# Ledger of designs, part 8: VH-VL binders against q0atu2

Target 1, 119 residues: q0atu2
Amino acid sequence: MLDKKARIRTSREYRNVFEKGKRLSGRFLIIYYVENALDNNRFGFITNKKIGMAVIRNRIKRQLRAIVREYQGQVKNKHDIVLVARAGIGKSSFEGMEKDYIAIMKKAGLFARNANKID

## First folded at step 10 (VH-VL)

Design qa1
Fold by ESMFold2, look of step 12:
Structure qa1 (fold): chain C 119 residues (1-119), chain A 122 residues (1-122), chain B 111 residues (1-111)
Amino acid sequence: as target 1 above (119 residues)
Amino acid sequence: QVQLVQSGAEVKKPGASVKVSCKASGYTFTEYDINWVRQATGQGLEWMGWMNPDSGNTGYAQKFQGRVTMTRNTSISTAYMELSSLRSEDTAVYYCARDLGYDSGEFYFDYWGQGTTVTVSS
Amino acid sequence: QSVLTQPPSVSAAPGQKVTISCSGSSSNIGNNYVSWYQQLPGTAPKLLIYDNNKRPSGIPDRFSGSKSGTSATLGITGLQTGDEADYYCGTWDSSLSAGYVFGGGTKLTVL
């Protein structure tokens, strides 16, 4: 569960990311991201009606939140990041979404690793 | 069968620009990123950057930032790398390569073009 | 100089074994999977090993890879004259300047 400080909450906050942020697409996800003026990261999640019914969209949001939570310790601070589910995401597995997220975050330069996390 | 076919050799003078093409076949062009790697005569491989054919997004190695532009034309499954303000040090073989990062979360290049020789001489 | 360090050359007779090392740091080899590429004289590089120790189809099992800490190793057994090539390690570097990095390359001579 992400706490209130780590969530993008308002339409204005989302709009700022879409208008000022960079966009990067993967297989199942698109991320929009921008530096913020905080000491922490904030995450937002969007699933459009074209993905499927509400129960499907809610399941996908839950899965994406779990992925973000698992890797949030590796994300460089001071970023607002919005994950947008692509239309084809319903055909993916949890592991497929996870690998897509890892690749996108690496290419965006948003992952940082240190010596304490050697394989 | 996956294939990456590059444009022919180029001879350029210092200060000019070069644009190398890389035509993909045997897979859905927009599903995977194209990377560019160069190799000067008798030297090792040097990564230049990646380009996402679906979005057009790129990530360039710092050394080439400001001089390199990577683009594509999805209707003909072709990627391009343009290098400007050429110097003699840019004489090299330039390769395009496909990366599988979105499938694995880790990066490696499974298919490579045949290479394009660019010679920069006065 | 390259971010990843490889010996500049190695040599051995046909039938023998050889290993090629690749040394990096926590931001590259330490936290990312390593791949190896073979470049035969006058040709483009070819993927030899991915995900530290996996072979793509068509690569014989006498080629092997391993990784420990911030170092990786390519092993080649049953050397053939056709194995004369340059060998490169490569991996993602997840530090301040995210991108892909190659080792300096190792020339294998089969004599």
Scores: ipSAE 0.592, ipTM 0.862, lowest interface PAE 1.9, mean pLDDT 90
Fold by OpenDDE, look of step 12:
Structure qa1 (fold): chain C 119 residues (1-119), chain A 122 residues (1-122), chain B 111 residues (1-111)
Amino acid sequence: as target 1 above (119 residues)
Amino acid sequence: QVQLVQSGAEVKKPGASVKVSCKASGYTFTEYDINWVRQATGQGLEWMGWMNPDSGNTGYAQKFQGRVTMTRNTSISTAYMELSSLRSEDTAVYYCARDLGYDSGEFYFDYWGQGTTVTVSS
Amino acid sequence: QSVLTQPPSVSAAPGQKVTISCSGSSSNIGNNYVSWYQQLPGTAPKLLIYDNNKRPSGIPDRFSGSKSGTSATLGITGLQTGDEADYYCGTWDSSLSAGYVFGGGTKLTVL
């Protein structure tokens, strides 16, 4: 699980990301990202009902958190990033989700310069 | 069979705009980003940017920011690249190429269009 | 001028082995997979190697790729006349201006 400091927790924090952040869509994920005034990154996760039943949504959230944790060290600092699961993610593999995350994060320019991939 | 078929050669004057099309077939158009790469005569490949056909999101090389616009028409599985304020240095063959980034987490182009020659001359 | 550096040309006789180097930095080759493209004269580029060392379907095992640090290498064994072409390395660059970058290209001449 992500550290408490690394999590977006309040509705206000989420709203700020959606209103002021940039949006980028991958195949299975949409990311909203904006710079924050902190010394660390914070991540939020949204899985709405179109993803499926609560059990599915919770599974997806766990998987997304695992992915974010794995690559957390490679992400440029001082960002609030919200991951929104897209409808098709429920049928994707963990690896597929991971690849999608990496791709959109790269395209967003959110991986730190000189940061190494975890392969 | 995956195919990318581009529009025909263009001749433009400096200051004009050119819009090249790239029609995709043989796969789900919206699942793969389209990239544009150009090559001046006798020169190397130059990446211009990417476009997500599903969302319409784009990312352009800094060199082309403000001059390039990448769009798509999903109903006909066609991607477009428009380059404005043309100059002689824009004379090149322009390629569209399919990106497998979402499948691999890495970016490489497995299918390319045949290329479109754009000539900018007075 | 290109972000990735390649030798402008290499040459060898049929049957021999050639290598083409591709030098970058930590922001590109250092933390991204490298791809190689073959461009025959008058044709569009063709994907030759992806993920540093993987071959797409239809690419013979005479073609190989490797990566170490901030450099990549394309190897071609059993050189054939049909291999005469331009070869480009490419990868994602994670700098401030994130995007794809190509090498300057290497012209391979089969003697």
Scores: ipSAE 0.907, ipTM 0.955, lowest interface PAE 0.5, mean pLDDT 95

Design sa1
Fold by ESMFold2, fold request of step 13:
Structure sa1 (fold): chain C 119 residues (1-119), chain A 119 residues (1-119), chain B 110 residues (1-110)
Amino acid sequence: as target 1 above (119 residues)
Amino acid sequence: EVQLVESGGGLVQPGGSLRLSCAASGFTLSSYAMNWVRQAPGKGLEWVSIIYEGGYTDYASWAKGRFTISRDNSKNTLYLQMNSLRAEDTAVYYCARGSDYEPYYFDLWGQGTLVTVSS
Amino acid sequence: AYDMTQSPSTLSASVGDRVTITCQASQSIDSYLAWYQQKPGKAPKLLIHKASSLESGVPSRFKGSGSGTEFTLTISSLQPDDFATYYCQQYDSYGYPELTFGGGTKVEIK
């Protein structure tokens, strides 16, 4: 589970990312990201009702949180990052979501170079 | 002043090689996704390649294996290495900056450099 | 690569006319469409992104609309400075971009 400081909590915090941040799309995810004024990163997760029933959406959120937690030590600090699940994500595997997240984070320049889990 | 200036175009024989440069001033090149877009004489625009903030690259399918996008962040310069040139590669080549919000539409363009591939 | 069909290829118009340029995608691109203006001998200039978001400094007579597969650029009152070629561009990606431009619409003085 991500630490309390590493979570985006308020609607104002989410709005800032959506309004001020950059957007980058993958196969299964859209990531919005913006620099923050903190010493740490914060993550948010959004699943749309078009993805499926609550059971499916909750599974997707748990999987995305697990992926983010696994790679959090490799993410450059001082960013607010919101992961938005795309409509087709319900048909993806955990590995597919993981690869998509890694690719997007590399393209965004949010992974530290030479980290174990990045190219 | 925010500016992109291409150079390195010219006349080249079929099968030849050419390296284009794009010098950026007034902004940090590595803070944006950077693109090459070409325009054959009297024709429309055609996307060639992108290098993302994180250094990852993508190419139009016809460019893969012949063209290589790269950058030198210390010189604030974008490059396009073009090999095995053909007559159909004759075009004005523009460097173009991805927007503050998305890598895939272009809010700053250079004035272009002409590449002519002819016997 | 997704096809973008732009029409008309050429139109003739007078100053003050309302002109409409259409762009059709072969598959839905939601609202991920940009419009550019290009004058002879010059680089393209971004006018509109995300189908309808007008870029800073672009005159309000330019208006983009549409979503899905059909998009329009309207100039409500054509000015002398607006005689140019206009391009649409799709930028909906699924992690593997091949960004596609329409064929262009040349707006000529009648």
Scores: ipSAE 0.512, ipTM 0.844, lowest interface PAE 2.0, mean pLDDT 89
Fold by OpenDDE, look of step 12:
Structure sa1 (fold): chain C 119 residues (1-119), chain A 119 residues (1-119), chain B 110 residues (1-110)
Amino acid sequence: as target 1 above (119 residues)
Amino acid sequence: EVQLVESGGGLVQPGGSLRLSCAASGFTLSSYAMNWVRQAPGKGLEWVSIIYEGGYTDYASWAKGRFTISRDNSKNTLYLQMNSLRAEDTAVYYCARGSDYEPYYFDLWGQGTLVTVSS
Amino acid sequence: AYDMTQSPSTLSASVGDRVTITCQASQSIDSYLAWYQQKPGKAPKLLIHKASSLESGVPSRFKGSGSGTEFTLTISSLQPDDFATYYCQQYDSYGYPELTFGGGTKVEIK
């Protein structure tokens, strides 16, 4: 699980990302990202009812957290990043989610230059 | 002043190649997703390609394999390499900046440069 | 790619008229639609994004509405400066964008 300091937790923090950040759409994910004034990145996760039942939403959120954690050390610092799961994510594999995340992060230029990514 | 200026258009024979340039001023081109959009004479707009902030590129299905979008950050310039040109590629080519919020709609356009493919 | 159909292709109107342009998507694009204005010999100008969000500096007489597959651009009272061609553009790319424009609607003087 992500450290507490690496998580977006408050409504105000989420609102700030949505209002001041940029948006990128992937196949299964949408990300909102904005620079923060911290020395670390913070991640937020949104899984709405369009994805499916609570069990599915919780599974997806767990999987997304795992993906984010896996690549956390390779993400450029000083960013707040919110991942929003799209409706079709429930039908995706973990690998599919991971691939989508990587693609989006590359589009955003959020991976460090020394990042080792799997295409 | 924020602006885009296209250049490189001209007359080319079918099968020929041409490279278009788009010089940005007043903003850092690499901080935005940049697009090429073309418009055949008397016709509508047609999206060609995008290069994201992170350098990732995408293309219209018809453009894949013949068109290549790139940028030179040191020159703050966007490029479109066009190969195997056809008569139907005759158009005014615009460079267009993706919005600061998201890259998929365009809030700044150049004046366009005319490419004419004819024998 | 998503097909975007605009109607009408040409619209004749007078100053002061209420003008309505429709854009139809072949699939639902939620609210990911932009509207552009283009005058002869000029580059397009962004008017509206996210179906209804007016760009800064755009007169309030322009209004975008709709979601899913049906969208509308309304000019409440046509002004001389509004005679132009208008384009809708979808950007619901699902991470693999093929952005598509409508065929355009030319608003001309009656």
Scores: ipSAE 0.785, ipTM 0.923, lowest interface PAE 0.5, mean pLDDT 93
Fold by OpenDDE, fold request of step 13:
Order: structure tokens, then C-alpha cells, then sequence
Structure sa1 (fold): chain C 119 residues (1-119), chain A 119 residues (1-119), chain B 110 residues (1-110)
């Protein structure tokens, strides 16, 4: 699990990201991201009913949190980032999700220049 | 004040190469996703390529392998390297800025530069 | 790539007329559709994004509507400045950018 300080937790925080942030779409994910006034990044995760049953949505959230945690140290600080799972993510592999995340983050330019990100 | 100006168009023989430039003023190219869109004489619009804020690039399926999008941040200039040109590549080439919210629709266009491929 | 079918290809109308242009997507693109206006010898101009959101400075007589696969651009009362070619463009690429435009609709004087 991500640390509490690394999580977007309130509706207001989510709303701020959606209203003021930028949007990028991947195969399995959509990310909304905006700079924050903190010294750390915060991540939010949204899984809608179109993904599947609750057990599937929870699994997807766990997997996305694992991916985010894995690459957290390589992401530029001072960003609020919300990951929205797309409908097809339920049929994707973990590696597929990871690849999609990396691609989106590259597009956004959110990885540090010296990051050992996977191409 | 905010504008894009394309250059580099001209007459080229089939199989030849050409590099187009797009100079931005009034804003920083690297802060936006930038696109090339072309329009054959008397025809519609056709998306060619995108370079995202993070520097990630992508292309229309037909453009892959022959076209290369790049930018020089120090010159605030976008480029399109075109190789192995064909008659059907004859078109006005526009550089277009992706929206600040999301890069996939274009809120600023240059006036275009004409590329004519003919023997 | 998503196919965008725009109709009609040509439309003849008079000043004051109500004009409707249709854009159909080969698959659902939610509301990720933009409309552009282009005049001869000029670059396209963005009119609408997100299917119905007017860009700043665009007259209110322009209205975008629709979602999923069916979209329309309506000009409530055609003005002389509105004679041009209009294009729709989808931008729901699912992370694989193949941004595609409709074939265009030329609005000309009757």
C-alpha cells in the first residue's frame, strides 16, 4: 500500500485534479495530473463499474497501486496524479498495465530524467 | 502574439527527403504536445504525428518509418523529417498545438507550408 | 483507426438558414470530438471540443451536440462569414494515437 501522505483521499482533492489538471489516455488507463504545492506526489485510483464486479475492481486497484509504488521514486515530485481504469483493463495482464502506465507517464513527462524507467 | 510559422516546404523529387520546421512564438513548445497535420490539394485533413510534452512520439500508421517528428527546445522549433517521399505526400503541412488540457485536439495552427513531390 | 464519416460532403444554403452537419464514428468515442472551420487558403480553426464546448470567441450560433457515435454541428442562422469547410475530428485514441478527421463538409452559397 501507498503511504497515507501519497494518497489522494478527499473528493475535493480529486475534483481539483479533474478541473485543473491535464488528461492523457492509454490503452488501459487514463491519467489526470496537476502540480501540487507539496514536496511529494499523491496518487488517486478510480475503478468504475464498467470494469467489472467489485472483486475485479479491487484486484485492479491493488495492481495499479503496486505499479505506482514500484515506479514512485522515479516520478517527478509535486504532482497529484489520478489513475482512471478503462473498461478493458479487467482483461489485461499486470505487465500490460505496467507497460501502459509507463507509456502514459513518458508522454506526460513525469519521469525524472535520470530515472531507470523501462522502455 | 502566440503563433506558429512553418517553413521548409518546396519541390522535391520522388524518393527525396525534406525537413520541415515550425517556429513557435509566444509560448514554449516543450510545454505542449505538438502535431503535424497535412492536407493534400483539394482534400481533407490528415493527422501525421505527435510529440508529447515528455518527448514521446507517435505517428499515423502510414507515416511510421518515413516520417520523424522532433523538436529543439533551445530554438523553440518543431521539425518533421520526411524521407522516401512519394507523390501522394504532396500537401500543405500544418503544425498544430495540442490543447493544454489534452494533446489530442488542436487549438493553434500555423498557416502551413506546401510540399510538392513531383518528378 | 477510427473512421469518421461526415455528411453531407457539400451543403448549399442561404444567409439566415439553419445548417446541420453530421459526423459518425465507426465506434464509440464518448464525447471526444472536435469541430474545425477552414476557409480557402487558411489553416483550420478550432470551433468546438468535447463535442459541445465552444472555443473562446466562437459565435453562439454554433452548437455541437452528440455522444458515442453520432455527432452534429448546427449553425442556427448562417452568416456570410460561415461559408467554409467544416471538419470533425475524433481524439479518443486509447493511447494509440490515430487521430482521424471526417471528410469535411463544404458549406457554400446557394
Amino acid sequence: as target 1 above (119 residues)
Amino acid sequence: EVQLVESGGGLVQPGGSLRLSCAASGFTLSSYAMNWVRQAPGKGLEWVSIIYEGGYTDYASWAKGRFTISRDNSKNTLYLQMNSLRAEDTAVYYCARGSDYEPYYFDLWGQGTLVTVSS
Amino acid sequence: AYDMTQSPSTLSASVGDRVTITCQASQSIDSYLAWYQQKPGKAPKLLIHKASSLESGVPSRFKGSGSGTEFTLTISSLQPDDFATYYCQQYDSYGYPELTFGGGTKVEIK
Scores: ipSAE 0.778, ipTM 0.923, lowest interface PAE 0.5, mean pLDDT 94
Fold by OpenDDE, fold request of step 13:
Structure sa1 (fold): chain C 119 residues (1-119), chain A 119 residues (1-119), chain B 110 residues (1-110)
Amino acid sequence: as target 1 above (119 residues)
Amino acid sequence: EVQLVESGGGLVQPGGSLRLSCAASGFTLSSYAMNWVRQAPGKGLEWVSIIYEGGYTDYASWAKGRFTISRDNSKNTLYLQMNSLRAEDTAVYYCARGSDYEPYYFDLWGQGTLVTVSS
Amino acid sequence: AYDMTQSPSTLSASVGDRVTITCQASQSIDSYLAWYQQKPGKAPKLLIHKASSLESGVPSRFKGSGSGTEFTLTISSLQPDDFATYYCQQYDSYGYPELTFGGGTKVEIK
């Protein structure tokens, strides 16, 4: 599980990312990201009813957190990043979700230059 | 002043190659997603390729394998390498800047450069 | 890729007329639609993004509306400077998105 310090928790924090951040779309994910004034990254996760039933939404959220945690050490610091699950993600494999995440993060240029897991 | 200037267009024989350039002024090209969009004579607009801020590239399905988008940060210049050119590739080629919020709509365009593929 | 269909292809109107251009998407793109204006021999100019957000410097007589699969661009009172070709463009494709444009609508003098 992500450290408490690595989580976007308040509606105000989410709103700030949506209003001031940039947006990138993938097949299964949309990310919103903005620089923060901290020394660490914070991640938020949104799964809405378009994804499916609560059981599915919770599963997707767990999977996304696992993906983010795995690559967390390779992401540039000082960013707030919100992952929004898109319709159809429930039909995706974990590997498909991971691939989509990596692609979006590469588009955003959010991986560190010395990152090696994404190659 | 912010502007884009395309160059490199001209007459080329079928099967030939051509490299287009797009010089950016007034802003850092690598801080934006940059696109190529073409327009055949008397026809509509057609998206060709994108290079994101992170350097990730994507292409229209018809462009994959024949077209390559790249940039030289030191020269603040965008490129489009076109190989195996066909008559149907005849068009004005525009470089277009993706918006700061997201790369998928274009808020700045060059004047375009004409590529004519003919024997 | 999402198909975008504009109608009409050509529209004849007079100065002062209310003009409406429609754009239909083959599947829902929410509000991720842009409108461009292009004059002969010139590059396209961005007018509207997010279906209804007017770009800076664009006259208020231009209005974008719609969501899902149906979108409209309305010019409340056509001005001489408005005779041009207009394009819609979607930017909400799934997967490896291919950005697609409508076929264009030429607004010409009646």
Scores: ipSAE 0.799, ipTM 0.927, lowest interface PAE 0.5, mean pLDDT 94
Fold by ESMFold2, look of step 12:
Structure sa1 (fold): chain C 119 residues (1-119), chain A 119 residues (1-119), chain B 110 residues (1-110)
Amino acid sequence: as target 1 above (119 residues)
Amino acid sequence: EVQLVESGGGLVQPGGSLRLSCAASGFTLSSYAMNWVRQAPGKGLEWVSIIYEGGYTDYASWAKGRFTISRDNSKNTLYLQMNSLRAEDTAVYYCARGSDYEPYYFDLWGQGTLVTVSS
Amino acid sequence: AYDMTQSPSTLSASVGDRVTITCQASQSIDSYLAWYQQKPGKAPKLLIHKASSLESGVPSRFKGSGSGTEFTLTISSLQPDDFATYYCQQYDSYGYPELTFGGGTKVEIK
């Protein structure tokens, strides 16, 4: 489970990431990321109606949270990171989403030095 | 001041090799995605390659296998190793910095260095 | 890769004229389009990103518009400094960059 400190919770916090952050797109995911003034990382998750019905969107959010939780110890601190699910994500596997996340995070330079063994 | 300065261009025989350098001043090179873009004499602009903040690389399809982008963070310098050069590679080569928002449009350019491939 | 068609290739105008340059993408690129200005012997200079967002220090007489497949750059009152070549560039990446530029529009003094 992601710690409550590790979650982006307010509209203001989300807007800061979208307005000031960098954007990088993968096949199933888009990430927006920006440095924060904290000692830790915070994560946010967005699924839009284009993805499908609410039950599908909630399942995808749960899967993305699990992926982030698995790799959170390898993420460089002091970043706010928002994951946005793309329209085609509903037909991807958990493993496909996981590979996409790893690739995007590597390109962004958000994994710490020891994370280079993920490839 | 913030600037990029390319060097290493010159006259090369077909099949030859050159290494281009791009020295960055006034900013940390590894905090941005860095690109090479070329322009044949009297012609338009053509994207060549990118190195992301995280050190991952992508290439235009025609460059893959012949060109290698790299950087040396201790010297704040970007490189392009060009092998198996052809006449159509004759161009001014620019290094270009990806924006604060996205890696794929360029808010800072060097002056360019001319590569001429001719027998 | 997306093909970018830019027109006209050459445009003759006088100081004070309103000029319009168009870019057509072969597929929708949403708003992921940039405009650059290039003077002879110089590097390109970014004017506009995301179709319509003007870069800092670029005069307000430059305006970008459009989305999807059709985009325009308008110079509302041409100044002596604006005689240059203009390029559009798409940057709609979906995991692997397919960055392409238009062929350019040379704006010349009439």
Scores: ipSAE 0.474, ipTM 0.833, lowest interface PAE 2.1, mean pLDDT 89

